# Designs tried in a protein design chat: VH-VL binders against Translin-1 (tsn1). Part 49

Target 1, 220 residues: Translin-1 (tsn1), of Schizosaccharomyces pombe (q9p7v3)
Amino acid sequence: MNKSIFIQLQDQIDKEHSIREKLTAEVDLLDEKLRVLQLLLANCEQNLENQEEILEALEIIKSKTRGLAELASNFPYYKYNGVWDRSIQKVVYLYLLASWTGRLDKSLRPTYSLLSLSEVGQILQVPVFPEESTFHLSIEQYLHAVLSLCSELARQSVNSVISGNYHIPFEALNTIQKVHSSFQVLSLKNDSLRRHFDGLKYDLKRSEDVVYDLRIHKLV
Key: E = the ipSAE of ESMFold2; O = the ipSAE of OpenDDE; V2 = 0.75 times the mean of E and O plus 0.25 times the DockQ between their complexes.

## First folded at step 22 (VH-VL; framework fv_praluzatamab)

Design u3 (from u1 with light chain Y37W; at its last look DockQ between E and O 0.02; V2 from the best seeds 0.00; counts 0 for: pae E 16.7 > 2, grease 19.8 > 18.9, placed apart)
Fold by OpenDDE, look of step 22:
Structure u3 (fold): chain C 220 residues (1-220), chain A 120 residues (1-120), chain B 112 residues (1-112)
Amino acid sequence: as target 1 above (220 residues)
Amino acid sequence: QITLKESGPTLVKPTQTLTLTCTFSGFSLSTKGVGVGWIRQPPGKALEWLANIYWYKDKYYSPSLKSRLTITKDTSKNQVVLTITNVDPVDTATYYCARSRYFVFYFDYWGQGTLVTVSS
Amino acid sequence: DIVMTQSPLSLPVTPGEPASISCRSSQSLLYSYDYNWLYWYLQKPGQSPQLLIYLGSDRAKGVPDRFSGSGSGTDFTLKISRVEAEDVGVYYCMQATQTPYTFGQGTKLEIK
C-alpha cells in the first residue's frame, strides 16, 4: 500500500474543506446584509421613508456579491456553487424587488417592471449565463428569484391597500400574470423550480382576489 | 396626529335612548378606505364590536343589537354618532370609537372611551 | 358568529422570560391561501386597546420586535420573546373575516 497516495488525497480533502470554509464565511457576511435589505423592502410604505437606507444596503450587497464573485472565480463553479446558490438567489430577488418598487435607477427599467437576468448582471457587475466554468448568475437562480418576487408582490398587495396605494395590487397582478404566462412556455427540468412554480398559481389567485375586492368595493 | 374622542351621557335610565358622539381629527371620512367603528367593554369583561361606518359603504351592525343600533356620520364635522335604543343595565360599559380601515377591517386608533352606566 | 377562544386566560410571567398566547377560531380565518384576518390587541391597565399584530403576523407600527404573531386557519399564537414590565395588560385576538367582528375572552398578562 502506497501511503503517499492517501496523503495526497487527504491534502486535497483538506484543501477543498478550506475553500468551502472561506466561501461560507463570505456568504455568511452577505446573508447578514441580505436580511437587512429584506426587512427594509418588506413593506411598500417603507419605500419612501427608508430610501436612503435601502440604497445603502443595495450598495453593500453589491459590493459583497462582487467580492464573493471574485473569490469564487478561483475555483470550479459546479464544485462549490452549493455554498452560495441560495444566497445569490436572494440577492437577485431583492434587486428585482427594489427595481420593481422604484428604488433603483428608473432609467434602466420603469417602476413595476421586471429586470432581466442580463440587467441584474449589469447592475451587480457579475457574469451571467452561460459562463459555467466560473462564478456567474445562473438562469435557475434568476427564475427562482422571479418566483419569489411574485410571492412577495402578492403579499405586499394587501399592505399597499392598508397604506392607501390602491394601484399597487393592479401592478402586482399584471406582473404575476405575465410571469405565469412566461413560465408556462418554459420546459423546466429542475425539480426545485417545478415545485416553486407550482406555488405561483396561489400567488396569482391571491392577487386576483385583492384586485377583485378593490373593484367591488369601489376603492379603485 | 390622529385622535378620537367619545362624548355623551355617562348615566342613562333603562328604556331610554343612548346617544354617543365620536369626534375625531387627523383623518376624514371622505377618504377612501377610512371608517369609524364602535366597540364597548363591560366592566371587567371582553371587548364587543357594535357597528362600523365607512366613507361611502353601507353601515355594519352587530346582528344581535342591530334592531337597537343606529350609526350615522357627519363628514363635515368629523363626527360619528351611535344611537342605542331601549337601553338596559346590561348595556353598562365603556364605549370606544376607533378608526377602521376597509378591506383589512382593523382598528388602528382608539378613543379614550367613555363609561356609560345604565341604572334606574 | 365566529367564536374566538384564547388560552390561557391568566398568564403570570417573570420579566425577561418568554410568553405565548393561543387563539383559536371556530371557523377558518384564511383568505386567499396566505392572509388571515386575525388581529392582536393589547389593553394596558387603564388604557384603550392598541393594535399589535394585523393579518396574523404583521406587526403594527411602533410595536417592538419581541412581539410576533403566527398561525393560520383556526390556530394562532402571539409570542413575546422576552416580557417586559410595560407588556402587562390584557391581550385580545379579533377576527374580521365576517361580521360581527368578534374578540377572544382576553388573556391577562401579569408580572410575577
Scores: ipSAE 0.089, ipTM 0.681, lowest interface PAE 2.7, mean pLDDT 91
Fold by ESMFold2, look of step 22:
Structure u3 (fold): chain C 220 residues (1-220), chain A 120 residues (1-120), chain B 112 residues (1-112)
Amino acid sequence: as target 1 above (220 residues)
Amino acid sequence: QITLKESGPTLVKPTQTLTLTCTFSGFSLSTKGVGVGWIRQPPGKALEWLANIYWYKDKYYSPSLKSRLTITKDTSKNQVVLTITNVDPVDTATYYCARSRYFVFYFDYWGQGTLVTVSS
Amino acid sequence: DIVMTQSPLSLPVTPGEPASISCRSSQSLLYSYDYNWLYWYLQKPGQSPQLLIYLGSDRAKGVPDRFSGSGSGTDFTLKISRVEAEDVGVYYCMQATQTPYTFGQGTKLEIK
């Protein structure tokens, strides 16, 4: 028999395993850095003593995201995108949070503002809606990240009252209200995204309750 | 005013356990993203990385030495401890501790070093 | 392990003249398009190492601008545009892409 056929098949199998191993290894390294940055930003409203660490983390996450983009762009996007989808959602989410809290150096928006998908892509230097099905930030990743931001802002709104920073709850409510209104006009066909959006009403209610408590307290 | 200082024995016999303490000030391991690493330098030779420990659970060891190394911390005392088991003369070196950063990896502040000689 | 190879190993320099030190890695240190996990340290006689350059080209705090780092992938260069007497010592490159983090063998810069 022609042993060349079996060698060719083995080479193809080895290539596909090597691709998945490379992508998974990069995503695992990215996830480690995302976990730490998320912890750093969880208490950002209390003070700025972690600012140097946060800026360093943002730069390395940008670097790792671009490295993943370059590696992934050599391969069919939709064959492998499940490897990084959830991790890229978190990258977008943490950049939105860093920008909103004023911890992102060179943000395109002032503090308490929401970056657009295009602006996140510009800051990260990665494509949005590419024509050749190469690595890109998807609208679904961005929409999930925006909803995750709202949940975190509602949570931090409570903490800001305890710490005496009464401005944060008003800004958080304003942002959550804008997101809620914007999502109301969308036709969400994705079950995961629809379920995520259905939870936004609880974040909105929590944020509203904090603001109303502050209004009643000041009237006393 | 960030400072680090290494302390421990200057002479250790083969097969013993070497314990080195890094005491630092001007920063804390309760600060997220911060760590301390250990690097050694045999006399007249190049630098060799040994281990890092960070504010969270993360610890990193040189793979060839991992079975002999243990790194621990006491955040309240601003101390990091490196233990090397079953030493032999090849472990003779100046041992440095240095502040490390988690994301942008580097050693920006170093202690003055302590020479440890392993000899009968 | 990623092997770091420096050249030259000994570099006598006349004060006021430029100096250049090469560092080559056995594997690419370019993790992403913009970053190389490559570092330069100076160890002056009788002293601890001090960080000069990180991520291939960024100067550490307090490092004079006569020091510059360049290169990408596997080939890196540290340049001193105008050597001063206080620049004597041993220069080490280091990679941080994979454990163990490894150093070059060192380049001893001396005034001749």
Scores: ipSAE 0.000, ipTM 0.459, lowest interface PAE 16.7, mean pLDDT 85
ESMFold2 (binder alone), look of step 22: mean pLDDT 93; pTM 0.947

Design u4 (from u2 with heavy chain V104I, light chain S32D D58E; at its last look DockQ between E and O 0.60; V2 from the best seeds 0.00; counts 0 for: pae E 19.2 > 2, off the site)
Fold by ESMFold2, look of step 22:
Structure u4 (fold): chain C 220 residues (1-220), chain A 120 residues (1-120), chain B 112 residues (1-112)
Amino acid sequence: as target 1 above (220 residues)
Amino acid sequence: QITLKESGPTLVKPTQTLTLTCTFSGFSLSTKGVGVGWIRQPPGKALEWLANIYWDSDKYYSPSLKSRLTITKDTSKNQVVLTITNVDPVDTATYYCARSRYFIFYFDYWGQGTLVTVSS
Amino acid sequence: DIVMTQSPLSLPVTPGEPASISCRSSQSLLYDYDYNYLYWYLQKPGQSPQLLIYLGSERAKGVPDRFSGSGSGTDFTLKISRVEAEDVGVYYCMQATQTPYTFGQGTKLEIK
C-alpha cells in the first residue's frame, strides 16, 4: 500500500537526518577548535611564546576527535564519513604541522620529520586500519594532509627568511622533495588526491627558489 | 571485560511496583552512542523488548507498556533502573539488561538475567 | 507492531551438516541497500541471549565465520555452514525498524 511505504520511507529519512544532525554538531565543535589551532601554528618559529596555547588547543582537538570517533563508531562508516572527512583531514594536517615545527610535546618524531599515519593514530588514540567498518583515519585523509603540509611549509619558508631563520627553508625543501618523490611512485586512483598532488610542483618550485636565493646571497 | 548484572526482588505481589537495577562495568553511559536496554522472557516463551535509554538520555519504551514503565540512569554509578508499576502475573519473567548502541539498536552484551515472579 | 515469523520452529541437525533458519517480517526492514534492521541472537541452554548477526548480515565480535546472515526487505536467513555441538540452543530474529522492537518466536536447534 502507498501510504504504508511512504511512512516507512519517512521514518528512515528521519532516522538518517537525526544521525547526520548529531554528527554534524560534533564536527562543527571540532572545526571551531581547528580554526584556533591553525591560527596559532601560522608561524614556523623556534621561539614559542604561544606554546601553552598550542598545547591546550592540541589536547582539546584530540578530545573532540575521540568524542567524534566514539559517536561515529555506532554507525556505518562509509555512509556517514563524508560528514567529517574534510575536518579529519585538517586534524591530521595540524598534528603533522605541530610535530614538524616542534610544537607537539608528545611527538613520536624529531622536529622536521613527518609522522606516519599509524603514528598520528597512536597520538590521537583513534584507529587507522579498521578490523571492521568503524571510524578510522583513512589513507586518503593522511595523504591529503601531507600535501597540505607541503603547501604550508613552502609558504612559511618565505616567512622564515624574513624572520631571520635560515634553517627552515632547507628543512622545508628536504621534506617537500621527499614527499614529491614518494608520491611519484604511488598509484593514485583517487581523482581528488591526484589533482591535489599535481599542485605540489608549485610548492616545490617556490621552496627551491627560496633556498637558491639564500645560497646566492651566502646566507647559508 | 564488559559485564552487566540485574538485581531486584525475586517475588512481587500483584499491583506492586517492580524496580530492577542494572549494574554494569567495562563501559560507560558517558560514551557517545552507548545505551542500555531491558528485555524480558516469560518462562518458556520468546523474548520481549521493554525499554532503552541512551547516553544523551533519549528513551524508548514498548508502546503497549509505556504507561507502566520508567527507565532512568545514573552514569556515575554505572547503573540503569527500570520501574514497572501495577504488576500482574503476566509480568512474571526473567528480566535481562543489555548494552545497546544508538541507531544500530542491537543488544551486544547481556546480563545473566533475574527471574521475577508475580504471585499472591 | 511488526510481526516476525521464524521457520522452522524446531531444527534437529547432525553435527557437521549445514543448517538454515528463515525469518519473515510483516513489513520491510530495509535500512539502505546493504543493511536491514534485522538481528539474530542465540540463547544457549541455561544462558542469556548472545548477538550473532546485526543489520542483516554483519557478524558480531567473536562470532565464528560459519554463521552468516542474508536477505533483505521482509525475508531473511541465518545459515550455519557446519553445525557444531556448541551451536545448540534457541535462535531468535529481531527487528528494530520501529518500536516495539519485536522478536520471532524462536527456532530450537538440537543435535539428532
Scores: ipSAE 0.000, ipTM 0.444, lowest interface PAE 19.2, mean pLDDT 85
Fold by OpenDDE, look of step 22:
Structure u4 (fold): chain C 220 residues (1-220), chain A 120 residues (1-120), chain B 112 residues (1-112)
Amino acid sequence: as target 1 above (220 residues)
Amino acid sequence: QITLKESGPTLVKPTQTLTLTCTFSGFSLSTKGVGVGWIRQPPGKALEWLANIYWDSDKYYSPSLKSRLTITKDTSKNQVVLTITNVDPVDTATYYCARSRYFIFYFDYWGQGTLVTVSS
Amino acid sequence: DIVMTQSPLSLPVTPGEPASISCRSSQSLLYDYDYNYLYWYLQKPGQSPQLLIYLGSERAKGVPDRFSGSGSGTDFTLKISRVEAEDVGVYYCMQATQTPYTFGQGTKLEIK
């Protein structure tokens, strides 16, 4: 059928809306699971107590992420990526955290180390840097996730001291320092990423302060 | 390995109903974003899209043939069925089923096709 | 319906030479000014169609880099930088901007 220009535009609007709804529904399901995992990973010293639940949550999130990836692969990436960017960033963040804290059994890296973007892609079995029209984990998502990790590590470093785990602050500081040094050599073009990076200075200072306090009190 | 196979009668009389079955493997219609479509090709002529069905049971038909077409799926059997009512010699063609994607609509895997002849 | 018009309909080519096929649509195939829902298929003799190009310019998996798609709006081109014997067949463009999804007439590429 030949349609007028306006009818065609309406059809496109309707289709776009339908696509966004479908994607949003999947993202919402994913977000629910992400909240659970975030709670489970909120304390580094709870590795043994909640390990089974953490692994289960990781697998569920993996499955949901892959499902989202499969669905999203049917649509232009840069048209719809706003629907899942934050959630996918959080997925990457939580997997980084799980790996760093030694709770990811199938981790490609040892405890207290940082997974690469490629490794995260491999673990999640989702594409990294495919054609621009298909779903993939982006560099920006990864960088945001790394910065989020640093913030969390700074936070958990304090908690670990309260729990008597005095080695965690040192590992956290080491990681944050490495991340800080690495980011300084990057030419960041994204304003949001620049702003997020500016916050890293505070995290670094917090982490340093915790370590210094431990030393002053001769706890380490 | 993804495969699709068309099956059904190769000879049908005018005014009868043509029922074609697509049996596939290597993928599932429970997978989000996945669909199966039917395309036909009269001998020596171009391709013509007929219908699509997707994982969420959403269906699309060629408007010119909509009144005669019905597409259904059985996810558990990995089958998609197309029925064409009131067939005419003009419906003589090789019929293909193919896996499709949603909205970024392309066919990436095709069956070998089955030739259906409509003749009295 | 969107009408897809290919040219030429017959394309004899000497191996090693370049080839070019044009596809014109009766309506714009742009989706929200970002992507062209134009696809290229090749049907080799005695075979089913196979995807070559999607979204106007994206090469499908396994497709040699000698194939390239270009164009926007209503005018599209498939180019083969150096034709090989295995490239013989009928090439179809297809639009998926709206139903019904429609194909061009096909361009038959043959070796001279």
Scores: ipSAE 0.011, ipTM 0.512, lowest interface PAE 9.6, mean pLDDT 90
ESMFold2 (binder alone), look of step 22: mean pLDDT 94; pTM 0.954

Design u5 (from u2 with heavy chain F103W; at its last look DockQ between E and O 0.02; V2 from the best seeds 0.00; counts 0 for: pae O 14.7 > 2, off the site)
Fold by ESMFold2, look of step 22:
Structure u5 (fold): chain C 220 residues (1-220), chain A 120 residues (1-120), chain B 112 residues (1-112)
Amino acid sequence: as target 1 above (220 residues)
Amino acid sequence: QITLKESGPTLVKPTQTLTLTCTFSGFSLSTKGVGVGWIRQPPGKALEWLANIYWDSDKYYSPSLKSRLTITKDTSKNQVVLTITNVDPVDTATYYCARSRYWVFYFDYWGQGTLVTVSS
Amino acid sequence: DIVMTQSPLSLPVTPGEPASISCRSSQSLLYSYDYNYLYWYLQKPGQSPQLLIYLGSDRAKGVPDRFSGSGSGTDFTLKISRVEAEDVGVYYCMQATQTPYTFGQGTKLEIK
């Protein structure tokens, strides 16, 4: 058998492994900052004094996302995009949450508004739907982020009642209802996205129950 | 009343660096959501966007020109500066600065423009 | 880059009559579920451009109601219900859905 062909294949395998290691290292650094921002936003309605920390974390995440985009642009997009897919979903999700809660300084939208995919891309300075296969935000990443937002809004709805913030449950329900209606008309061929969407009904019911309890107990 | 005015050289030689200053009044770059952009128009041709800078110093560049462009601001002087390195005759154009808004990205007030010719 | 194609490139119009200018993008400008990032500018002879329409259909401050924008996705139209002499100039559409922001080639509106 010709061993030079096998050695050549092994060299290519080693090269691709090195590329994935480099990309994974950048993604791990991004994930560390995502965890920080997620914690800051989890209770942000009760802690208005953390605004500077939130803005700093958002800028670090933007910088690391753009650094990843520059590194990834040296390699075929669809061969390696699985390395960052879930982390970029979380970047989008946390920007949606920061905007919805009124903590995103670059957002001119009112509190409780949902950013579009295009608006997130413009904020991050990352393309959406490029002509060539370069680093970009995908529709699936955005749709997953929107669903994750709804889960967090349902959670914050419950916690806001405990803290006496009775307007949050109504705004959360309104947003979740709009998302639910919009997703019902989509054709979801992606199994991961379909399973994620199936969970939206739980978030909707949880949010509805909070609003119902507020009204029948006359807490508002 | 919102006004913008471009200033800089009218003639530049190839390979030189072109520096253009936009001086404006009637608004401030300290206002959230406000920005200034640069657009050029080669003689008899369509408009071409170059760069934007916003109140928070966030910057947007035309990707094909990004390596040659630098946009900066001085909020206290109401000025925005565009620098284009290594100019070529293809850079001959009327250069406009214009006010932008971050979320809508339109250009609602424009300067009168300044013609820059690049030739030996 | 998103290519913006205008038609017609030259549009002679009799004063008092309507005019219509088309703009087609190579990709959808409805990348957000809320907005078409499409803009119309008028450059009158010897002047700098002025904003007419933003986000597909919203009139800029001071723009007369005779100007209207419509369309979605890839196909957009600027209409002037009754052309006046002051409307002469070159009309440009622009997209800001993604960088680089790009303009159409222009439509020259003239009084015949």
Scores: ipSAE 0.000, ipTM 0.505, lowest interface PAE 13.9, mean pLDDT 86
Fold by OpenDDE, look of step 22:
Structure u5 (fold): chain C 220 residues (1-220), chain A 120 residues (1-120), chain B 112 residues (1-112)
Amino acid sequence: as target 1 above (220 residues)
Amino acid sequence: QITLKESGPTLVKPTQTLTLTCTFSGFSLSTKGVGVGWIRQPPGKALEWLANIYWDSDKYYSPSLKSRLTITKDTSKNQVVLTITNVDPVDTATYYCARSRYWVFYFDYWGQGTLVTVSS
Amino acid sequence: DIVMTQSPLSLPVTPGEPASISCRSSQSLLYSYDYNYLYWYLQKPGQSPQLLIYLGSDRAKGVPDRFSGSGSGTDFTLKISRVEAEDVGVYYCMQATQTPYTFGQGTKLEIK
C-alpha cells in the first residue's frame, strides 16, 4: 500500500476515536447521574421523603439521555452503539423501577406495574424499536432492563420485610412471575439475553421463598 | 529513519532494581498518538508486554507486574525509562522497547533488545 | 486477561508451498463493531519482532502481498501463499483489545 493511503487510514481512525471520546464523555456524565438515582431508588418503600430528589434525578437523566441521542444521531448507529448500550439499558431499568415503586407519575402506570418499551420511549422522548441508522431504545436493551428490574425486586423484597412492608414481596413475586411467563414465549437469539434470562429463575425462587416465609410466620 | 535502542545493566542480582533506558530517534514523544512500550522475552519463550507510555503521559502496566513497574519519559532527550523492582531469576529475558501508536495500538518499530540476566 | 492460542506451534514447510497459522482468543477482539485489534508479528532468527498484519487484515508497510490476515471476533488466520526461505522464524499473534496486551505462544516456521 502507498504511504499516502496509510496516512489517510490513520486519519480516519483518529476521527473515529475522537467521535468515540465525545460519546464516551456524554455517557460518563449520564452514568454519574444514574448512580445517584440508583441510590435514591434502593428501597421499594413508598415513603415520599426523598421524592423531590428522585424527580429531579429523573429529569436530569432524561435530559442527558436526550442529549446523548442528539449527539449520536450525527453518526452511524451501528458503529458506535457499543459506547452507550449498557448505560441506556440502565436508564431504562431505573425508569422501570421508579414507575414500579410509585416514584414516577402515577398517571402513566399504576404502582407495581411494568412500563412498556413504547411508554419508556415516550417518557424519555426518544425513538424505540430497531432503526438501523438513528439512535433508539432497542428491544434488547428493554428486555435486559426488565430482567434487571426483577433481580432488584427480589433483592428489595427482603429489605421491605425488614422495614415492615410485607405487601411488597407479594407484588414483586407477581411481577417476576409475569415476566418469567412472558419471556418463555420469546424466541431469544441473543446469547447475552439467554444468560440473563437464566438468572431470572433464581430471582423467582428467591422471591417465592420470601413470600413463603411471610406466610409461615403469619405476617400476611 | 526511526530507531530505538535499549540500554542498562546486563547482569542484576536478585531483589535489586533493574533500570532500563530506551533511546530513540526519528520520531518524537510529543507527537499526538505516539507512545513507547516495553516487551520482554525469556530465552526460548514467548513475548510478554510490560508497559506503555504515551505523548500525553498516560501510562499502562501489566497488572501482574504493576506493583514492580515504573515507566517514565523524557521527551526532550527522546528517552523512556523502565524500572523493575525486586527482580528475580524469572525476570531474566531480552527486553525490547518499541514505538507504539495510539488508536491502533501496534508496535511498528522495535529496538534490538537487551538481554538481562538475574543471577546471584 | 485475554488468552491467545496459536496452532500449530511448529510448522515445517517446503519452499513454494502455502502455510496457514491459526490464532484464537478467549474473548472477542472486535471493538464496537469497528475493528479487530489483532496483530501478527514475525521474529526472524536472531532479530527483533516485526509487524506483519494489523487490525486483523491490514498488511503493514513493506510486507509482501503473499502474507494475508483474515478472521473476526475470536478466530483469526495468517496465510502465506508461497513460503520463501526468508519467511523462517516465529510468528506471534497479539491482541490489543484490552490491557494487558497478550501474545500467542508463537508458531515456529521452518523449511523442510
Scores: ipSAE 0.000, ipTM 0.504, lowest interface PAE 14.7, mean pLDDT 90
ESMFold2 (binder alone), look of step 22: mean pLDDT 93; pTM 0.950

